# Ledger of designs, part 10: VH-VL binders against DNA polymerase type-X family protein pol4 (pol4)

Target 1, 98 residues: DNA polymerase type-X family protein pol4 (pol4), of Schizosaccharomyces pombe (q09693r1to98)
Amino acid sequence: MKILASSTNYVLHNRLSNSQYEDARSKIVNFGGEFTNDAAKADYIFVNYSQINRVRRELRTIGTPLETCVSCKLIVKIDWLNEPKESLTPGNPYVIWH

## First folded at step 4 (VH-VL)

Design n6 (framework fv_latikafusp)
Fold by ESMFold2-Fast, scan of step 4:
Structure n6 (fold): chain C 98 residues (1-98), chain A 122 residues (1-122), chain B 108 residues (1-108)
Amino acid sequence: as target 1 above (98 residues)
Amino acid sequence: EVQLVESGGSVVRPGGSLRLSCAASGFTFDNYGMSWVRQVPGKGLEWVSGINWNGGSTRYADAVKGRFTISRDSAKNSLYLQMNSLRAEDTALYYCARALRFLEWSPYFDYWGQGTLVTVSS
Amino acid sequence: SYELTQPPSVSVSPGQTARITCSGDALPKKYAYWYQQKPGQAPVLVISEDSKRPSGIPERFSGSSSGTMATLTISGAQVEDEADYYCYSTDSSGNHYVFGGGTKLTVL
């Protein structure tokens, strides 16, 4: 198994449901990740796909537009559980969508 | 308590049709993907079809593509499998299963029903 | 081919370690999952994502994956562990989900 570096930071956006939040949290912990509520410090952003426009609007408001996310240059809509083990390494920044 | 209850299994002739239902309770149905998995008596498990949390994405095993249709009804907390052009090799116990994670599509299952038996025989 | 290969049976004595293998070309890059099924019962998830034990599963169950082979290990097998065990994963495309043929574990 490939795991993410223990220093890798993630943000779980507040627009996820409680169940989606706990699911993502469990998965991130299993990969040795850390949580942050600061989008500017995040390596990965997890969002509910149905909330994407709201998330984009909120990120613009706080000065961290999704379109300018350097850690998200390769934005991929993925199914976390079906991702190749290698694509979850620290070298592959991406965004998880629902 | 999470519960999944299948119904609709019956004896049907080759070429016939059948609709299976799965009633879900004890959890927020719309937050989970769902699947159908079948098992020929005395044989192994075979994944049949999956549907994501909002019904916008479906997946099918090659053996059933074009013949089976998976769907869900949020108001009834129910999952369905419409089975057309049934063949003898479709004879199996059909399980309803809850996908563990809330992603766009989820491949594995944490809760299963007890199954409903479909027999295709002439 | 979309196939995961398991031995049809494995036998151990009570207290011995049982090892059940699952071989598949996609396993270097795709997770393996393990299900236990007892006669007349629905399957139960015993290992997820190669090695993670779900809540409620006894600690004697463990999993690992290396190269094209995933392994379910039951340390100190007990008679109540007699069951059919299925590995489950996706093919290389990630679009097809397949179960192994199943392994009957006998604890005598």
Scores: ipSAE 0.007, ipTM 0.568, lowest interface PAE 12.0, mean pLDDT 74

Design n7 (framework fv_latikafusp)
Fold by ESMFold2-Fast, scan of step 4:
Structure n7 (fold): chain C 98 residues (1-98), chain A 122 residues (1-122), chain B 108 residues (1-108)
Amino acid sequence: as target 1 above (98 residues)
Amino acid sequence: EVQLVESGGSVVRPGGSLRLSCAASGFTFDDYGMSWVRQVPGKGLEWVSGINWNGGSTRYADAVKGRFTISRDSAKNSLYLQMNSLRAEDTALYYCARGHYDLWGDYYFDYWGQGTLVTVSS
Amino acid sequence: SYELTQPPSVSVSPGQTARITCSGDALPKQYAYWYQQKPGQAPVLVISEDSKRPSGIPERFSGSSSGTMATLTISGAQVEDEADYYCYSTDSSGNHGVFGGGTKLTVL
């Protein structure tokens, strides 16, 4: 896989459904990634786009740390995990924020 | 003022079932994940289960997975723990705790109730 | 399975510095949190995210984390600080909350 590595840290957004959470966890582990519940230690943040208004609200509570980390934190639609063919870059259609 | 009030603790026989409740007030309930944490009197804390803001994502400690079910009711500002197939090892004071919802949802617990005692014995 | 290790007890005299340690393999990647519990009371968060002090917590409380070890420091311990202290974090998967075994702080 192009972007997943054993040293990469992932956090799953709290607004995911139960099935999205378990599915994403299994896929990330199978690809060699690690979970973290600390956004400051995460390289990628997976979100549910159907909850985008609530995601925007929560991003405002994160504030400066997330906003100033252009390359170390990408907010990605969770459905990228179904077909992780392309690198997670600002040009990827699954990347919401960069 | 944030308040969490647990209820439902009782003495039950091994193999029995019990439902715990937690009434929340003083904050917007749907903005927070919630958890249950237990403690054998005089012993340490053990995380039991967590649920996100809308009930769509749940997590369980290995010791209770398959036996306990966490749920929430936004209309009643209430958290629940359905406990089935109870064992002597489940005897503990059960705390309701509010998780900080931030980006991950439940990084830590910032407010706790006073707990409700569950005793599993013959 | 994954665990956080704390000493069972620490004893200091009033005005001395108390240090409570917490060791765990996931701590390089996961934040540590510290809870104070007095007899008959619910736990109270005293340090969040390794080193942040919540509003209302006395300045004598501080936290730090380096590698696999997190430390709670109480500078100039007071008798009222006598309590059990628990560290808390998640395992490497981020799916399970994990508490340390607790440290009984005695201030006499």
Scores: ipSAE 0.007, ipTM 0.603, lowest interface PAE 10.8, mean pLDDT 77

Design n8 (framework fv_latikafusp)
Fold by ESMFold2-Fast, scan of step 4:
Structure n8 (fold): chain C 98 residues (1-98), chain A 121 residues (1-121), chain B 108 residues (1-108)
Amino acid sequence: as target 1 above (98 residues)
Amino acid sequence: EVQLVESGGSVVRPGGSLRLSCAASGFTFDNYGMSWVRQVPGKGLEWVSGINWNGGSTRYADAVKGRFTISRDSAKNSLYLQMNSLRAEDTALYYCARSGFLTGYDAFDIWGQGTLVTVSS
Amino acid sequence: SYELTQPPSVSVSPGQTARITCSGDALPKKYAYWYQQKPGQAPVLVISEDSKRPSGIPERFSGSSSGTMATLTISGAQVEDEADYYCYSTDYSGNHWVFGGGTKLTVL
């Protein structure tokens, strides 16, 4: 998974394992992500963060490569919007991609 | 047991104010969007307002924008609708409904029984 | 303002198939939801996201959507299926959510 950020949007790549998609979902919830209410038939929705600099700072602490793309956005696959089971833990290896 | 229980419905004069409450139980309230839906007796359903899981995003039907305010209190597992500048056309049974996980104003899978608001002189 | 259009009434005989339609310009891109309401009761979600049947809803209920029209189908309608049926969806922006005008189903 590559997590990329633009001004207000992030992009998630690849299918995630159970642990990885749980972590992605928790990140969105814990960092105050706002979901669009568009009832789109697509698998993905946009997530906007009003506190983008705070989110970027926090994601750096867990090794996420947010700063490497100037034109990327976060698009969350809709099936990852399950009820969060665990909070995102700093240093989680599942959100670090090569 | 998953439940939503509305209260606060009453008879008020045009121009008056009223606050409706909805008490949620049996599920993790903070993980769901919530909505208010109204129905004039004998008529169809009309979506009124919705709020996301943390109260950071709200939406309103055009007919109530600027007059109604939706809010929630996670400590009390409660949803509220503050209604100001009431009009005769606001007379309806008001339902509280669960709108979906985190966000959503789309699927209402749990409904309360409704509370009746009558606006008359 | 955005509208979803339903026929005001549909009548079928017991055991026959009932079809209730809902028309809206944004339905090619937006999900439709269906609610059943019996007199004096709160509505019940019978179809989610065009075609998904929630747990506890009889399998005779099904939904589909094609172009600007969503359809609720009740195969082998029973007398207890008499109710008002509402479709529900949003416009292209996702900011305005609306119910259709409702369809009264009579099982004669």
Scores: ipSAE 0.006, ipTM 0.627, lowest interface PAE 9.7, mean pLDDT 74

Design n9 (framework fv_latikafusp)
Fold by ESMFold2-Fast, scan of step 4:
Structure n9 (fold): chain C 98 residues (1-98), chain A 121 residues (1-121), chain B 108 residues (1-108)
Amino acid sequence: as target 1 above (98 residues)
Amino acid sequence: EVQLVESGGSVVRPGGSLRLSCAASGFTFDSYGMSWVRQVPGKGLEWVSGINWNGGSTRYADAVKGRFTISRDSAKNSLYLQMNSLRAEDTALYYCARDKGWLFGSTYDYWGQGTLVTVSS
Amino acid sequence: SYELTQPPSVSVSPGQTARITCSGDALPKKYAYWYQQKPGQAPVLVISEDSERPSGIPERFSGSSSGTMATLTISGAQVEDEADYYCYSTDSSGNYGVFGGGTKLTVL
């Protein structure tokens, strides 16, 4: 599984600091996930937004069109990584878009 | 059933030391950042210190930097605050709080009951 | 140092709308959060990420943020809503927590 936490530009725009981004990155690797900042190779996109409309607009603003990302299977709220007990499916409360 | 229980608060003289503890249960402790927040009697809330999920990064409010040390022990599901060189202005109820999401010191979704620290002579 | 500014008190009659403001220079780029604290109790998160209501919080509570000001709104305030309300955010670095000074809400 390849996980796209976010690009540096997106993380800053999404109100995360660089240190918070590195914390997320290191934890993804620690959980056995593979980190990538290439949307074309991502299976999951982690975001710090709770609303799909905001996520959609923010991704467009930084040049990652949600509707055209063929490799993006799910958009997930990043705090799912704190308690990853349940599979990431469209019914999971942390899944914002599928 | 997230639960945070603080202990260690006491009366100490200026210049003294105290170690506060927070016992966590009901969640995967080492997945969350944790913070200490204090409230001086009759005043508002003040963030004191935060520690990230693996203990590799810590932050301190300017008022306590160099005097307080935050630490955690994942095997014991416990958070600690070592307080040295205590001053009268450190008198407060000290809360243990779980960081919401990934941002230590940024926001909290669960709080303990607090433990009272009084610095007086 | 960075500060969040709130009015010290707000008074409304039961059923009226209460509005509590929070001002800070980093709010255009950082989320605001709102905590309710009743006497002898720990704070309770009532609004998350500017405008999100946590599960279990009554629908009369709402939040918004525009520019350097965040607002907590309680529509149809009830006597049980009497409490101190604190806004919370981070400074511009995102690594330090900052609470507002608190607002005492009085409802009859």
Scores: ipSAE 0.016, ipTM 0.681, lowest interface PAE 6.0, mean pLDDT 79

Design p10 (from e8c with heavy chain F103W, light chain R32S S99E; framework fv_patritumab)
Fold by ESMFold2-Fast, scan of step 4:
Structure p10 (fold): chain C 98 residues (1-98), chain A 119 residues (1-119), chain B 113 residues (1-113)
Amino acid sequence: as target 1 above (98 residues)
Amino acid sequence: QVQLQQWGAGLLKPSETLSLTCAVYGESFSGYYWSWIRQPPGKGLEWIGEIDHSGSTDYNPSLKSRVTISVETSKNQFSLKLSSVTAADTAVYYCARTYDESWYGMDVWGRGTLVTVSS
Amino acid sequence: DIEMTQSPDSLAVSLGERATINCRSSQSVLYSSNNKNYLAWYQQNPGQPPKLLIYWASTRESGVPDRFSGSGSGTDFTLTISSLQAEDVAVYYCQQYYESPWTFGQGTKVEIK
């Protein structure tokens, strides 16, 4: 399905093996999304974290603080890509920041 | 056999800056988060913030404007600075470790440093 | 912030009897994808730092006696001491590590009757 159509997506590599990272990238493309290596250009950021403040810290470390990201709409737990059930809205259980 | 040894100034006047250091023995910084927690006399525990080996920090929003945690990897140490102290900052301050991979609770603690803020 | 509330504030239990402490979170600390509760329990003796007893709501830390057990899910959790020993006189704290800032309950003081 094309559930990520018209979105630009970033995957935070932290806590993912290289194979998990590439799997996530492939799923994003298969769902109709665009993949970016620049978190500052992302609509959605996929992460292997349950806690938003840990994500904020990692994004600061790579030079793209969430506070200065004008494109960023949602931070989403990576597990959503394995079993997409519902569209990505602030009310979705896999969304940890909006 | 991981041990945390902490030290720093224990008596401060209002408006001064609190400075504490925690040294880590028997383990590398990598793979863990290193926290500061405080406990006012007779009261509960309050998490102040944490830092990892790369210097990435996360702070309790209630203290964010006054707190700085830093790491000195060459000495296996991390430190807390809390500015503009008041009597409300009187507490025992603990350093502690959290395992990054499993998000365990804080499994290793320093012995604590009593900080008293008085005029 | 997730608020942690414990009950009771204090309890007195006879040696060898069961002690139960409750902890409630203002929102769920269960991560549905891995089915784990991000909840820990600590024991604190006077003049000592807290000691980790239980993590993932029900997993005992290495070296912790079998008489300590944790249960519950989502927002309601219990720490049970099946047969109170003299060394168990302490203050017990629950902590969530689901969402920063990490927060603790106010503590429950366990005393001998």
Scores: ipSAE 0.014, ipTM 0.623, lowest interface PAE 7.4, mean pLDDT 85

Design p11 (from e8c with heavy chain T98D E101T F103W; framework fv_patritumab)
Fold by ESMFold2-Fast, scan of step 4:
Structure p11 (fold): chain C 98 residues (1-98), chain A 119 residues (1-119), chain B 113 residues (1-113)
Amino acid sequence: as target 1 above (98 residues)
Amino acid sequence: QVQLQQWGAGLLKPSETLSLTCAVYGESFSGYYWSWIRQPPGKGLEWIGEIDHSGSTDYNPSLKSRVTISVETSKNQFSLKLSSVTAADTAVYYCARDYDTSWYGMDVWGRGTLVTVSS
Amino acid sequence: DIEMTQSPDSLAVSLGERATINCRSSQSVLYRSNNKNYLAWYQQNPGQPPKLLIYWASTRESGVPDRFSGSGSGTDFTLTISSLQAEDVAVYYCQQYYSSPWTFGQGTKVEIK
């Protein structure tokens, strides 16, 4: 099975060029995931950050506080999409919040 | 009004651990980030790190190996520990509140604690 | 890390005259998703903690006098004091909160001529 099958995914655009953002979208689809422009609908949120508090602030500024995001399961470092060998679980080193 | 009161040992020897505490009055921890910032005498400001009410931290990478920020929610306090101090750690240390819904910026500050590291 | 550089290091201005402080970031602090600049300005009087003056590059903090204004976008920012008063003698710092770690400019000392 494709590694992102049955997931809805959002990419936080900040810190990404337009090319990097589009590359991430293509990879998500190629790995079987659905892409959304609404972070509040996402199972997984991909970010170009290592700091969780920074991500929390960014999500709040776009109107999707992590604390109230019912769908949100994982925040994942965007680098995982370059070579996604391990499934996205809380123990994955690319997962910074669960 | 919201007030931050800070305290801790102000005189340290090299290799010791700096320990400072900040108490929050007139406000709960929830909904805010709580930061430590330092300022060596006559120099500029350096952000050390932050914590939220759940204990989630972000640290300045330059200090990450030596710094620990913790929260004691029952006392409305958060604390800074900085290990293996040297003379370069001599500074006024401030605690501050940061709010991220209506504004970014550190709008409430403690008065500062001068920490001197000398033999 | 984003490096913040202020100019000048020090500025002497007569009472009632305009003071202008510049701040440059080594990369853009403008967030495209919300079109906000993650840039704050602080005032520090001797022996006191910094006081927040401006956030989002141009929004004045509550209680801050109208003579203080912020402008700029992306990498170049300006703090203006339109008519310097005696209590404005202080060191001023810009800060980016776009990317952790938060970083500050080196400070600009404003003195009376």
Scores: ipSAE 0.018, ipTM 0.694, lowest interface PAE 6.7, mean pLDDT 86

Design p12 (from e8c with heavy chain T98E E101S S102E G105Y; framework fv_patritumab)
Fold by ESMFold2-Fast, scan of step 4:
Structure p12 (fold): chain C 98 residues (1-98), chain A 119 residues (1-119), chain B 113 residues (1-113)
Amino acid sequence: as target 1 above (98 residues)
Amino acid sequence: QVQLQQWGAGLLKPSETLSLTCAVYGESFSGYYWSWIRQPPGKGLEWIGEIDHSGSTDYNPSLKSRVTISVETSKNQFSLKLSSVTAADTAVYYCAREYDSEFYYMDVWGRGTLVTVSS
Amino acid sequence: DIEMTQSPDSLAVSLGERATINCRSSQSVLYRSNNKNYLAWYQQNPGQPPKLLIYWASTRESGVPDRFSGSGSGTDFTLTISSLQAEDVAVYYCQQYYSSPWTFGQGTKVEIK
């Protein structure tokens, strides 16, 4: 699938096992996305939990506060990578911030 | 200083719904996460889930289909409902505070409520 | 899920002697970005709730006696009680808070010999 084609993607490692992290990275590449280790460059940030306030705090901890994100960025539950999806929109149940 | 007081039904029959409440005293409900943890007799600890003042929840996937945690922010209370109980749900249930919004270990615990499920 | 395994299941130690409890995680709980181990230790006396002893693998909670210390990194962690006192008879649990769901070890019972 090419759902993430030409997007830049970050996976928030905290709360993922190493195998979950590598699985997510592999799926992003297989969907045509680019992987980045800098959340500030990401179009999509994949996370393992639903609480946006927790995501904000963890991103601040690694030096990339969500408040610096531009309007094009989405925070997405990592489970989306396991299910057939055509698009990520604000109404998608896996999108927790836009 | 900070105190967690918990209460709820102690004896249940299979298929009933477990309902427990935890009240927070001496501290603002805001700024923390509030958890439920259980411990079957003679066994270890199992995290059930957590909630914050806004009602945002995370649940243990093993229990997610049966568990609901809710909050009454005006009363500084949060509650656990666990549906369709069986004998395997017999345990002491604890409420606990996660230290603050950035830390995920439990620093303050309620005294526990023994829930027995018997036919 | 990250599995937590403690050893031994039970330990008998004489008063004033050292007690050592081990905890192993099935996956690393060290977060490289902040260099912290997401591991805590709890003490549970009979009939009481667990009490936090150690967080971030080695940071002692306020009010916890200095005879308790935590060490280790990644997957292997140790709780040490340098000079066992009578009030230390309890079950000890390790917990990872790196990956949801939070998981605990099965517990180590410390008894007086």
Scores: ipSAE 0.013, ipTM 0.651, lowest interface PAE 7.4, mean pLDDT 83

Design p15 (from e8 with heavy chain S54G; framework fv_patritumab)
Fold by ESMFold2-Fast, scan of step 4:
Structure p15 (fold): chain C 98 residues (1-98), chain A 119 residues (1-119), chain B 113 residues (1-113)
Amino acid sequence: as target 1 above (98 residues)
Amino acid sequence: QVQLQQWGAGLLKPSETLSLTCAVYGESFSGYYWSWIRQPPGKGLEWIGEINHGGSTNYNPSLKSRVTISVETSKNQFSLKLSSVTAADTAVYYCARTYDESFYGMDVWGRGTLVTVSS
Amino acid sequence: DIEMTQSPDSLAVSLGERATINCRSSQSVLYRSNNKNYLAWYQQNPGQPPKLLIYWASTRESGVPDRFSGSGSGTDFTLTISSLQAEDVAVYYCQQYYSSPWTFGQGTKVEIK
């Protein structure tokens, strides 16, 4: 399926193994998404934790504060990539910021 | 000033469970990951795993089936349990701190606990 | 897992002379998003826990003498002690924190003379 079609996606590499990171990247591509190494260009940012303030602080350390990310639409828990059954909307339990 | 004080059983028999505790003084438990690292006599360092204030854990895959790290936030303590020990688990075990938002290395360490597994 | 390899395993350096330790990672530890190398150096004296010397490959930890410096990027890194002092006799370890599990080099033993 192409549930991420027309989206640019970033994976926040905080405490991920190489295997987890590459698995997430592969799933994004398989779901029709584009992958970027620049969080500021992402529509969706996938993260390995659920606390939004932690995500906000981590993005600041890589020079991409959420407050200045004009492209950013959603912050999504990486676990959503394992079995996406519903589209990414603010109501999706894996979406932690919109 | 931050201090890490660690304790636990130092002598174990094969098949027993290792239990070590690390107490954090002079700093909030929040904002950091708290790690366990071990060093067999005369050898290098091996990271075991880490836990944060919220109870989120990351474990070394080579030890994941035997390791449990838990936190008691009210006491600013975290603990390591390593099950089914063998002679290969003989090592000095250290607790250490890393930053949560940005990993700046392990800047504060406990003194270490020597664990010997023999029968 | 990212493998960390140090060289040499040991070196003997006269007091006041330069000591150089190398560390290689099996994969790049440069995070492109922030352009930082996720590499640290530690000093371990006998019977003591490791002490953080350098993080982000080249940033000295507070209280670490100026004679210690780190350099390199990507997969190849160097720790330099510009003028070896007696208290610098120790085992030195590099560590990557780019990818879990965190891994250390095998260590380099620095001795006087």
Scores: ipSAE 0.271, ipTM 0.802, lowest interface PAE 3.7, mean pLDDT 88

Design p17 (from e8 with heavy chain H53P; framework fv_patritumab)
Fold by ESMFold2-Fast, scan of step 4:
Structure p17 (fold): chain C 98 residues (1-98), chain A 119 residues (1-119), chain B 113 residues (1-113)
Amino acid sequence: as target 1 above (98 residues)
Amino acid sequence: QVQLQQWGAGLLKPSETLSLTCAVYGESFSGYYWSWIRQPPGKGLEWIGEINPSGSTNYNPSLKSRVTISVETSKNQFSLKLSSVTAADTAVYYCARTYDESFYGMDVWGRGTLVTVSS
Amino acid sequence: DIEMTQSPDSLAVSLGERATINCRSSQSVLYRSNNKNYLAWYQQNPGQPPKLLIYWASTRESGVPDRFSGSGSGTDFTLTISSLQAEDVAVYYCQQYYSSPWTFGQGTKVEIK
């Protein structure tokens, strides 16, 4: 079973290059996850910065306030996709919100 | 209202390091990215890079090996260093701001600083 | 990198007439999550920094006259000046902010004929 099996995943496209975005999407699929263009359907949201208040504001601008996101389980730094050595739990250092 | 004041070297010789500073007045430094853009005489615009108050940077890959942008939050200032200049770096250099929450266009610009690289 | 191409390179228009400038991106700049196009238009008068006219392809910046309008989606965008005034003689640039590095079109010079 792959590390992202049974998860729906979204990548917050904030100041990413096209290459970085497509690389993240490909890695999510390769790790067994489903990719979505709708943050409101995501279990995990991958972001390129660690400041949770910036993530909150950015998600609000795309119509998915974190406070009302029923599906959202974790906000994860995108760097985790480069070295997915340990599963995504609230204690994982790449997880910035749970 | 917000105003960007920029200053720095005007004349450089090939191989020297270009150094420019931009100071933000009249508004909070936070909540924005702060960019450097250049324009060679009679040519179009090229984005160099940006920095936020936390020091997070994004650089144009074509310039990344030579560019450093730094921030001094206590002074509401950010600075550009471009190393190993050549005649191709002759341009007017602008500082500008962009929102970081939902990125949209550069709404406030400095007046520009002409940098000439010649022997 | 996303390449931005404007057409025409220069445009001569009589006072009071319509000016149309096109901008094409090599890749879509539409962000599906918010259905916004990450495209801006700037006006640059001689000797001055660029001035933001339009962002998100069609939203006019505060203080910009309503004769300026932006349209388009995805890869094909248009800036329209409905009735050219003397102060509109300038170079106009489109810019994408969908993916880094931010890139500009080569510019379109608008002059009076």
Scores: ipSAE 0.205, ipTM 0.777, lowest interface PAE 3.9, mean pLDDT 87

